# VHH binders against Leucine-rich colipase-like protein 1 (LRCOL1): the designs that were tried, part 12

Target 1, 137 residues: Leucine-rich colipase-like protein 1 (LRCOL1), of Homo sapiens (Human) (a6ncl2)
Amino acid sequence: GYGPQKKLNLSHKGIGEPCRRHEECQSNCCTINSLAPHTLCTPKTIFLQCLPWRKPNGYRCSHDSECQSSCCVRNNSPQELCTPQSVFLQCVPWRKPNGDFCSSHQECHSQCCIQLREYSPFRCIPRTGILAQCLPL
Key: E = the ipSAE of ESMFold2; O = the ipSAE of OpenDDE; V2 = 0.75 times the mean of E and O plus 0.25 times the DockQ between their complexes.

## First folded at step 4 (VHH)

Design s8 (from n7a with S31D S52Y W53T D56E; framework vhh_7nfr_2; at its last look DockQ between E and O 0.25; V2 from the best seeds 0.00; counts 0 for: pae E 3.2 > 2, grease 27.3 > 24.2)
Fold by ESMFold2, look of step 5:
Structure s8 (fold): chain B 137 residues (1-137), chain A 124 residues (1-124)
Amino acid sequence: as target 1 above (137 residues)
Amino acid sequence: QVQLQESGGGLVQPGGSLRLSCAASGFTFSDYEMSWVRQAPGEGREWVSSIYTSGESTYYADSVKGRFTIARDNVKNTLYLLMDSLKSDDTAVYYCARDFYDSSGYWYEAFDIWGQGTQVTVSS
């Protein structure tokens, strides 16, 4: 039926609908949840917090606040990238760029430290083309 | 023209020491990473050690680590290899080489300029 409804004051918008205020959303959470700058109705966390989405490591950024790591730094590039903070909560680049000398895969941004010729040094190499299957250690 | 000239090779007993020098001319030495490469009789060329342009960091093949020391003098345009605790396996022609870094990030030719080499022989 069409009888009188219980007096419910429910917010009407579902997850993913555009919003300006938390109260518009069934989740009571209107925030940024993607790379797009506009706000959408979004699920709260398991602790009932309405938190904005932040970029994972490796995404292009302009400000520290865009990143999950709270760390937007240059790493041998004109572009700034979201980067993990150090154990001392510092925003510093950790990994060597392509072409740099290395001793292990973990030293390189590419995770790929190889010696292409027996006479060549070990260098950080892009994970592209024939080198896409570098060992992670 | 662009030249690399090695010197300091010779005959030495096992456990001995030797210092190689490589004089660079015809290019801006301080702009280039430099390497030592060796070739044992009947073998291909083998990377030995590399050094950054400023000398701030050095890299070594496992076979020589702890025994060899690479160094550079950007004022004298000279690359050095100090070899200690020499073994018979170190017998080779030693070349200095100018590292070539392709901006594409792919290495098809690791070095574009080589010296003539200097002979190192380790025997009793």
Scores: ipSAE 0.254, ipTM 0.758, lowest interface PAE 3.2, mean pLDDT 77
Fold by ESMFold2-Fast, scan of step 4:
Structure s8 (fold): chain B 137 residues (1-137), chain A 124 residues (1-124)
Amino acid sequence: as target 1 above (137 residues)
Amino acid sequence: QVQLQESGGGLVQPGGSLRLSCAASGFTFSDYEMSWVRQAPGEGREWVSSIYTSGESTYYADSVKGRFTIARDNVKNTLYLLMDSLKSDDTAVYYCARDFYDSSGYWYEAFDIWGQGTQVTVSS
């Protein structure tokens, strides 16, 4: 049966919803994470492990342990952000990758933050892909 | 079925406030960035505000900055737009939309899912 009742009954809790058991979650992972003091439905790691959720690069942080990288640093910003860790276990400067929302060119790794259409948000885009829009003035 | 449904629009006097809601269904709401877009009578669509998946970072068009607040509740699968100090220029149909990024580096479309819209009219 592919009826609406079957689809509704198979619809489990999405990422970020409060949970008590792994099977309640679409991800089959219910664990503590740094977003809240209670257990939430959490994505599994790339290695299919159900581990406490930690903040990815670019998230605001207060302690190294909150970040997936174990790097919580200022990197030319008044706020502390989760940053990547090099192969030599050093925290490296992080700038937003292509696709991320932005407010200024310097926030982006590409040094290009533009609004391609009036109804779209500003995003970091590849500088070489849309050269004319990100040329120095 | 993937859907976005807005509510909370209406008639309000200048200087008033409204709270718009957008109920998401049929997808994992917390996995997507969300935006509000508006369209005034006789004009094109204009981006209003965007919010990250976690709600941690928010972005606003210059025309609404300081007056509007975007928020989300990932437990309730709901997006909000809190509108303060409303002006006649804010009169428009407001749409919630699910953000889409083209990994090729060229934008084919900014959003893959749109709500039906809710009318906001600011008049005395």
Scores: ipSAE 0.354, ipTM 0.806, lowest interface PAE 2.2, mean pLDDT 78
Fold by OpenDDE, look of step 5:
Structure s8 (fold): chain B 137 residues (1-137), chain A 124 residues (1-124)
Amino acid sequence: as target 1 above (137 residues)
Amino acid sequence: QVQLQESGGGLVQPGGSLRLSCAASGFTFSDYEMSWVRQAPGEGREWVSSIYTSGESTYYADSVKGRFTIARDNVKNTLYLLMDSLKSDDTAVYYCARDFYDSSGYWYEAFDIWGQGTQVTVSS
């Protein structure tokens, strides 16, 4: 009787395979490919430090920190997506005066909390077409 | 002359604490929102924390949230940054900055006045 072939459950993804966490990879390194906005298992020898994976543009996000761009915004979709650093924000009608400090989009009545410069505080902005930069903190 | 002068920086071990001060002069300190900005070696300036004029509302970068506390004494014209649980990544020159709001547009200029900065080094 041919015994059941033990399917080697390869518990880890190999180099070049898509990943979401470092632990998924045999290399214990899941990073974005510089050539493609995909996170792949990467050899450790290539990177001195395996940086935490962040979602590339177009991926669903709930917080800015999830994105490589540090920019999770609601565009024309009800869904929040990772966007490039320079984004055109579509804000809802806002209820706070302009310039209020914020720590998240949700704190702003306009749902637009942005950091215009790397060294700038986050501030609520009015509902208008505004080009903003979502810079890493 | 409008001036901001930081102090309190130094060398500290990881997990240590520091208290930065910023002495303001030459303007009505209580009328301005104030911020701390830092610049690590080889990096750009990074916003750290801001505080409203009343001092009741404070905001922090995610990187320092829960560890740093911004405060102000409007009587003493002094801005503070209490830094706890310091990490190596907190190593930077820390600047005190006066916030200004450009009411002419939707662009918020961050700061018009800067201090000279104080060095904070977190190292074992």
Scores: ipSAE 0.089, ipTM 0.544, lowest interface PAE 1.8, mean pLDDT 74
ESMFold2 (binder alone), look of step 5: mean pLDDT 82; pTM 0.825

## First folded at step 5 (VHH; framework vhh_7nfr_2)

Design t1 (from a24 with S52T W53S S57E; at its last look DockQ between E and O 0.15; V2 from the best seeds 0.00; counts 0 for: pae O 7.2 > 2, framework grips, placed apart)
Fold by ESMFold2, look of step 5:
Structure t1 (fold): chain B 137 residues (1-137), chain A 122 residues (1-122)
Amino acid sequence: as target 1 above (137 residues)
Amino acid sequence: QVQLQESGGGLVQPGGSLRLSCAASGFTFSSYEMSWVRQAPGEGREWVSSITSSGDETYYADSVKGRFTIARDNVKNTLYLLMDSLKSDDTAVYYCARDYSGSYLYEPFDYWGQGTQVTVSS
């Protein structure tokens, strides 16, 4: 819980104190600054913006806005996770690079999961040919 | 020097169970992906199962899926294969193999154990 106000007016709270409104804080910034759901007096940015903390990649999320990447997507998991955007600013699921173990073509960035030898495991491999067919080398 | 030593093979009736172990030494076991490979008499070697270095992902050939379980203990430097519901087709020498995961186009394993015989017969 929030404690009672101790001095003359609402603008007396310092950084890290619980708050409900911006004007309670000397920073004039009352926002979420961690995973904890309650708001605290926080510093504004160098551009005088009062911005909430956002989750780094790999954290559980429900909305794109929770994530530093602005991407909250479902990959090969039951939960949506904060995930990096592509260079084209698209929220695309992460896929395994060439060389990783796999069970299906869809797990791989190459979309190609094959067993090159009878004694080798299945791995993500580069596609061959211009037609992007998943063929062995 | 890298060493891989399998144990736990033997003679078992169909439907039976065995637990294979592979003791690893001479390298940082927890940094390597590991696999089990088997070879039946007169046949080529066949991939059975693989496990990531941390043990967080496991993979199985269709012929053993649901019956075999691969596991590792990175503290004891030991790889395991728990074999349930064994069939005559599972009769083979089982090898522990160290994967090199950085080059999928080259030889998949750089070190092999000596193998342990598993025989499933009525």
Scores: ipSAE 0.484, ipTM 0.852, lowest interface PAE 1.6, mean pLDDT 81
Fold by OpenDDE, look of step 5:
Structure t1 (fold): chain B 137 residues (1-137), chain A 122 residues (1-122)
Amino acid sequence: as target 1 above (137 residues)
Amino acid sequence: QVQLQESGGGLVQPGGSLRLSCAASGFTFSSYEMSWVRQAPGEGREWVSSITSSGDETYYADSVKGRFTIARDNVKNTLYLLMDSLKSDDTAVYYCARDYSGSYLYEPFDYWGQGTQVTVSS
């Protein structure tokens, strides 16, 4: 007697099937079709399009996977924070020059990441004058 | 000539999703940081999200964190904004903007698209 073929309940949705989260898909990629307001499982050919929300540098983290940099490091604070991953030095803190976008003070060479005006992105700023309060966010 | 053209906007119900695209031309797209900025009726422009030239780092306004995802395809010269769990407060014209890497810290964007309308309504 042919035993019941255990239908491998592939718990993951196949390519082209509707999804809500990346994890639902075998490809781990649930993307919105621009032509249809539906999210479908798609091949993970373009990594950037399938990225879940990840925490930027300076945010609290518990695991590397939580961070955009894929690097959660315990800094001088008792807390682990997402840290930049240098292109040349893996998971080594990299400080951006002034003017660059930032998400935390330690991300900047000046150690000062501020919002220059309301509804603007945060940028590394020289730590001088009134403009550079460098207060925690 | 630098050109940015947004698309993908539309009407969606609360909790719905949209994907915006921005087609870039007239410059080396891969050399520039890019951003999304939105403007609701009667409000000023609000920064939404930014992405580095390589796409390695992304930044988000607190209002959209966890819901929106910025991405780029440097081969296609295209910027994207994936918007999930949309709220009524997300209703705005969404603009693609090229980030200025120069010394003008107070004017981070030097070129803008025409914008695409996103309306979140029941």
Scores: ipSAE 0.018, ipTM 0.332, lowest interface PAE 7.2, mean pLDDT 74
ESMFold2 (binder alone), look of step 5: mean pLDDT 83; pTM 0.831

Design t2 (from a4 with S52T W53S S57E; at its last look DockQ between E and O 0.02; V2 from the best seeds 0.00; counts 0 for: pae O 11.1 > 2, framework grips, placed apart)
Fold by ESMFold2, look of step 5:
Formats: structure tokens, sequence, C-alpha cells
Structure t2 (fold): chain B 137 residues (1-137), chain A 124 residues (1-124)
């Protein structure tokens, strides 16, 4: 028979410090954190579970599984962000209607965010019209 | 009927701060998007900042981003522009402008009413 090795309880590491074992952390929770490719001391949930940490809404992501929402989409931004799911549990990017203020083409349903005059704000506009200056999609 | 009255301009040193106000009357202020536009001597008008009717979204020209703050008080019917870290390039007449609500006017003329403007001068 083979018994478990005794582990040194360091218990002094704070949240976010690298760890290998739960006992190294004040939280007694050393788990995978989707912000880093290695285990970090992590808070337990309010149900006292030591679960892999996932990114809250607004964090950059590459895959749905990185996010607490299970939803990683490109929305109003050139980069993918963790985003709340719709009421139908779907990860769909929302786009602004024509006439809304905008800062990039991708924010608009029309894919067209321009400043028609130096004194006008940038707005989502239809691609149909006298002045069409948006990139083809 | 519709009136927009700017105030708060003046002479200020570089790095200084000013707070512009625009008092609105003759319309339901909280129903309209509002903007600040400026015009330097001998130049055309340049968009500065815009705010949604509720105030929940604000937008800024790159030249002022991080230094200027647009705000509104829908109870007092007043639009504000808080200008910080002022530079000589900010010298201009600043206008309060009302969005062309409920029309396609934003494609051709984005604003249907303008104030008379308030002068801001940033001098070394």
Amino acid sequence: as target 1 above (137 residues)
Amino acid sequence: QVQLQESGGGLVQPGGSLRLSCAASGFTFSSYEMSWVRQAPGEGREWVSSITSSGDETYYADSVKGRFTIARDNVKNTLYLLMDSLKSDDTAVYYCARDSYDSSGYLYEPFDYWGQGTQVTVSS
C-alpha cells in the first residue's frame, strides 16, 4: 500500500497568487482561473465550493466556456467580450438601429457608422442613400 | 419658442478648467439628444460631444476625449460641458445644439436649433 504524502499547509497566499495546492491559499481554494493558464488562489463561491473561476461580463474572451455567462460574442467592439445571454439563452450580438450614436461600424445593424459633416456626431446610417462611405461587408 | 442659451465661457490659462451651461426652454428637453459643437476663428464648425436624451450614453470627438465631460440635468433642463486641461487649440465659440428629433434630418442637417454660442479663449 501507498499512502498520501503529507502536504505543507502554507495557507498564507492571497487571492490571485500562484499555487499548486488548496492548502497554500488563505481561501483554501487553488483552481484554474480563465485569466491565466495556471492555477491561482481563488475565492470560493457563496455556496463554499472551490470551482474553476470564469470571467464576468465585459472581459475579453475567445470561447464561450471562459465566461460565467457562457456567452463570448463580438458586441459593439472589435474584440469578443463575455456578454449576458438573451432571455432565450442565445449568444447573439445586438446591433444599434439607424439613427443611434456610434463609435464603430460594427456597432450598427447597418454596419455603417459615419460622421456626415464635421459638426455632426457619428451615427448609424443606412447604406442606401446619397452618401455611402462604409466598407462593404 | 425653442430657446437654447449658453453661458460659462471666458478667458482661461492653459491647463485650466471651465464649465459651460446651456439652458433649454420651449420644448420637452428630456425627449431630445443634445450636442456641443465649436467653431474656431476662421474655421468651420466641429462636433465636440453628444449625449442621449436620458443621459445614459455620451460620445466625444477624439480631440477632447478624456478632458471634456458632457452631462445633462433633465429636471433643470440644462446641458453641461465640463472642460478640463484646456489647450490653446480649444479656443472657439461653443454652441449647444438640439437633435432633429423624429425626422430623417440627421442625414442632411443633424441639428434643428442652435444657441448663440459662448466664447472660450485659452491664452498663453
Scores: ipSAE 0.472, ipTM 0.840, lowest interface PAE 1.5, mean pLDDT 79
Fold by OpenDDE, look of step 5:
Structure t2 (fold): chain B 137 residues (1-137), chain A 124 residues (1-124)
Amino acid sequence: as target 1 above (137 residues)
Amino acid sequence: QVQLQESGGGLVQPGGSLRLSCAASGFTFSSYEMSWVRQAPGEGREWVSSITSSGDETYYADSVKGRFTIARDNVKNTLYLLMDSLKSDDTAVYYCARDSYDSSGYLYEPFDYWGQGTQVTVSS
């Protein structure tokens, strides 16, 4: 659902500003399997860019539940706010070589890929993350 | 042609173990990263685990970490998923999928080919 936009925490990056860590932004990475309209959002993945919503068959959709991915922003509520523009990301959770959790791409091995445009190949940086942009609440 | 065929699924009790296999053919298996993906009833497909082409690195969803082990035998062109301490929530159709990189290593097409899947049912 779309609620009123909340003021961004001053400690976070501004809207559209690049983030090196997910904690610098209020956005969550929402991934989806290309064959199913199922969205998986995780706080330890980075959302780079939002693309228009598309159904699995390529048609436009009006609700995130109809589409492959959504841009979700963390707010003070238990519910995530998602924008109508979404980029599908394929992100493997960040892990250190020893398997421990990490908070930044620089510390971790990851396989996080982003589709820069619809029906294009995913862009990946092996064992590193992708610089994300902060989304509005 | 690229072909993936899963096997090893079945009915098990909670706490039980299964070993899934995926037989690959029609491509150079050792050149591709591989993944397991599952789909539970009424839910979308969920990534479970991935393994690099050489097998030197493995990745797991938090839900299966410490319980599942992905492995591969590049000589046998086979991908494996060892599942221990199975839970009811692990009930799903499990698919093996091929992940592809282009020659640059920066363009990645996850899950470009899938198997038919194998049913795993965990029930008391």
Scores: ipSAE 0.005, ipTM 0.301, lowest interface PAE 11.1, mean pLDDT 66
ESMFold2 (binder alone), look of step 5: mean pLDDT 81; pTM 0.810

Design t3 (from a2 with S52T W53S S57E; at its last look DockQ between E and O 0.02; V2 from the best seeds 0.00; counts 0 for: pae O 5.5 > 2, framework grips, placed apart)
Fold by ESMFold2, look of step 5:
Structure t3 (fold): chain B 137 residues (1-137), chain A 124 residues (1-124)
Amino acid sequence: as target 1 above (137 residues)
Amino acid sequence: QVQLQESGGGLVQPGGSLRLSCAASGFTFSSYEMSWVRQAPGEGREWVSSITSSGDETYYADSVKGRFTIARDNVKNTLYLLMDSLKSDDTAVYYCARDSYDSSGYEYEAFDIWGQGTQVTVSS
């Protein structure tokens, strides 16, 4: 994760990443939330209004309304987590996004769980293409 | 000043136990994932264990699973490594490290802040 001391390129942060200024976020929305002592990048409506922060997939939840996906289910976890929602409004199985800690390839959406360096933890990493290998670039 | 300070190392006999501590200062500790990394004499640095910012998930290298426990206290801004059933192969300098993984995917550096390390020696 990122703390308030980090300086990054503008307009590159995704939803749920910490921020201080709207322009740090791809959504151009950096709003306060009740879960942390700092603001997070949040979605924007078609009328250019910042939405309240909701939990991205993989976060612990108790109610569907806490989740960006409107899906709070216990798929492959002992606890309820925010999971993706299909176009048919069905909650789909959750897999960890890139950057999350992992123990096996199957935990990751990318199906690629690797240790980039001997001294680093295992993390879900982007897979290059359909015929790509599960290795760092 | 952003700082990590390890303590709790020392000499122990095989099968013994130690608790390492890492005091964090100068940053919002509860916002960061944290890791323990060790370096045996003449070897490169080796990942030992990691913990999420909330402490909900913990991860271990195969060589230490079942023997070591990582924990954190976000009120005291302290990271811990509880080491049990110590073996001579565990002899190393143990470092506390703050995770720097960039979720944007443009930077894959493991850690941006390291402690000074604490020596653990397991010998008869």
Scores: ipSAE 0.424, ipTM 0.814, lowest interface PAE 1.7, mean pLDDT 78
Fold by OpenDDE, look of step 5:
Structure t3 (fold): chain B 137 residues (1-137), chain A 124 residues (1-124)
Amino acid sequence: as target 1 above (137 residues)
Amino acid sequence: QVQLQESGGGLVQPGGSLRLSCAASGFTFSSYEMSWVRQAPGEGREWVSSITSSGDETYYADSVKGRFTIARDNVKNTLYLLMDSLKSDDTAVYYCARDSYDSSGYEYEAFDIWGQGTQVTVSS
């Protein structure tokens, strides 16, 4: 898991709660503009838009196991959950199971890997993890 | 037409090695970040590894770090995944995917092109 849940501002959804809009969530997620070497921080959350569920042949499908989708999150289990078509990502500090902060994702149950710039691979940010919730479109 | 085609999967014993290939066509391969994603039986898809367009940076899931190596040949339009010290838990269908980004700046489409996948089975 992500460790003990921190108390958040009552004006925002709590960690692990679903958000309909990024403004409802609380996070400190920043990305890098590939064309300008400065950090761009998104307000509250990052909305990861997943591809609609489609079979490899392009047809629609109803189950994630049949489909191509990038909407996968890791929760407290070692398994990736790929049920939704959209993900709201909240950047949260990495915590060990005992609640202590960790310096790398290897010390924590969370995997904080996000796409930091356009057409960039997913990268893990030190000391910050992501809580993701996948929502159906 | 844009296409990714994986190959190189198969049956191997624990501790064995495999090399997966992904042939890209229909787009400027060297302009895109590329990734490997796998799906084990009964589980969701799992990100495995990514590589920058130039190949100068690579990234790995913790589960495969130190064992797998992602590489690319932009001349051959081919993505590779070298898998060493394979474990039973590595059994999955492995997909290559093209990384993408939503131009809105707030929404991401992690992957926009997928291959058909290649089966990797690690069993004694």
Scores: ipSAE 0.017, ipTM 0.323, lowest interface PAE 5.5, mean pLDDT 68
ESMFold2 (binder alone), look of step 5: mean pLDDT 82; pTM 0.823

Design t4 (from a5 with S52T W53S S57E; at its last look DockQ between E and O 0.14; V2 from the best seeds 0.00; counts 0 for: pae O 2.6 > 2, placed apart)
Fold by OpenDDE, look of step 5:
Structure t4 (fold): chain B 137 residues (1-137), chain A 124 residues (1-124)
Amino acid sequence: as target 1 above (137 residues)
Amino acid sequence: QVQLQESGGGLVQPGGSLRLSCAASGFTFSSYEMSWVRQAPGEGREWVSSITSSGDETYYADSVKGRFTIARDNVKNTLYLLMDSLKSDDTAVYYCARDTWDSSGYEYEAFDIWGQGTQVTVSS
């Protein structure tokens, strides 16, 4: 089961385009919810580059449901990363070093702590060079 | 061969406590971060807790924070999960898993080795 998806804001950056601020990429980010049988689709994800979801065959996904069997992402490498347990950094929530949620980038200036998978530990790393919500605006 | 084996699961009443163990073999246990992951009926796998290789840092899901404690004994090659104040929502198969890191920045494979799991049932 999927919850209702919010209407896409056409003013947002397109898939694959770089964003300088959260509002530019505030589109529906869908990930496989490991906590529940339904998929999470929310506009709360921040990343510097909006990476597309892809099907195992390399085609783009319109919805996460299309990619439930394998989550795929294409990077600069010719190799596509496709696994049923793959989580894309662009869709992971971000936290303070103490594990608390951040409401803004200003709260995460010292470290960017992200959960790279819904069932993985938090990883705290410098903000630069990561496709995560804790990146500076 | 590489192996993880969970134990210590069982049936407990709400508010009860359990201690899970995970025996590791076939690899250098002390070199890896370890995690507990659970899967409730009809749900996907949920991360519960992780601990660094040295044990100096621990991490918990919000749902278990303050109630569960992860620990490890690198001499015994054993991972532990102390579960206090158990709730019905904690009912799940609990798996221990060896953490892996993918630094690609695009994908993260959290775990590469899993145990068979141990059932924890919290019911009145």
Scores: ipSAE 0.042, ipTM 0.421, lowest interface PAE 2.6, mean pLDDT 67
Fold by ESMFold2, look of step 5:
Formats: structure tokens, sequence, C-alpha cells
Structure t4 (fold): chain B 137 residues (1-137), chain A 124 residues (1-124)
């Protein structure tokens, strides 16, 4: 930017993240669609058109059609979530990446959901190489 | 300038309700996870609640589950904490904080920006 206090993009936003400008998104597509009331990062076709947003894995859903995977199932949660679909069209479990909020170890790909400080939320945390288990709080 | 400003604190009777607001400015509010943290007199800071950038997922400390509700309005750039069934243990200064994950390092700092806090006092 041209002024003082230049803002930085931390990382390119993934599909389904809120945005105001196309440039905020890894896909370079920031569009509105009927499944979300505000603009979100959406996929782009090889024809350089922004597609309507469908929810990636891990997002809350009500119908299979909301999900990129076509799988809206209960995945160890009180709410239905978008989950991956196998090559045999069966819905499979999805686990959260490092940094996501969590409530149990099983939700995380790392199998480690901890609160580092009393004022911090619980997050999926990578395990250290020497100790293959979660750090106690 | 990046800023968070809390409001809505005050004196309330046990069993009462209160709504806290946190006005965000100087950054793209809808891109960030947000949290409420509180500090009771003579104690350290305690996590209360967190919400994803889209608002689709909410998380609560065990001490407030079922009584508090976190919400956000990404059009008005405002974070809320709706507090019901308040009790004396809820007396604290309440802070909103911008939550982030830095995948470039091994340090897991939860918050980079804090508000100045708003006092909530539950009488009796």
Amino acid sequence: as target 1 above (137 residues)
Amino acid sequence: QVQLQESGGGLVQPGGSLRLSCAASGFTFSSYEMSWVRQAPGEGREWVSSITSSGDETYYADSVKGRFTIARDNVKNTLYLLMDSLKSDDTAVYYCARDTWDSSGYEYEAFDIWGQGTQVTVSS
C-alpha cells in the first residue's frame, strides 16, 4: 500500500474464508452466493470464472448439496459437517488441521487438542518429534 | 490503526443478563477468529469463549457453557458476548482479543491485539 501503517495479508485465504477483495483469496475469487450471506473465497475454473461457493470439509451443513464433497454427515459432532468422499462415494471422516479450534483430541489430524495458557482457546497443535504425545497444560 | 473497544459492562444482579460489545477497526474483521477473555480481581486472565472468522463455530469454557453466547456481526465489525444467568463468579474485567495462528513458527501465541476491557460486576 501507499500510506503509513501498511496492512499485510497473513496468508492467502482458503475456500470459504470471508473476504472483501479477490486478491485476499488463494483462488483469486471473492464472490457472494446463496449459501452464504456475504462474500467468500470460492474456486475458479480453468475459464477464469469464479464458481459458486460450496463448503469445504469441516464446515457445518444441512444438506449434501452444500458441500464440495457431497457429504453432509455427523462426524463425531452434534452438528452435521462436510466430510470427504471416497472413490466409492462413501463419506469418510475429516480431521482438523493444526491451528483450528477444537474440543477433543480426536477432532485434530494431530490427535492433539490443548490449551497452552489459561487465557487461550483449545487448538489443534502439532506434536514435537521427540515426544509423540500432547503436552499437558 | 488497529483497535478493539469493549462496551456494555456494568452492575447487574445475580441471575441477570448483560450484553457486551467489541467494536473492531483498522483491520479486516471478518478474516480473524475472535475471543473473549476475563480477569477476576486478584486472578490471572481466563479464556471465556471463541468464534471462527465466519461465525460458524463457537467454543466456550466449561464455566460458562449454556449461559454465555458469543456472536459476531461481520458487516458491523462487532463481536458480542451475551451473558445470561450471571453469578458472582462472573465478576471480572472482560476483554475481546484478536485470535490468530502463526503457522510459520513453533510458538503458539493466541492473541496479538487486545481491547482495554469492560468491567462486569455481579452484585451480592
Scores: ipSAE 0.466, ipTM 0.825, lowest interface PAE 1.4, mean pLDDT 78
ESMFold2 (binder alone), look of step 5: mean pLDDT 81; pTM 0.819

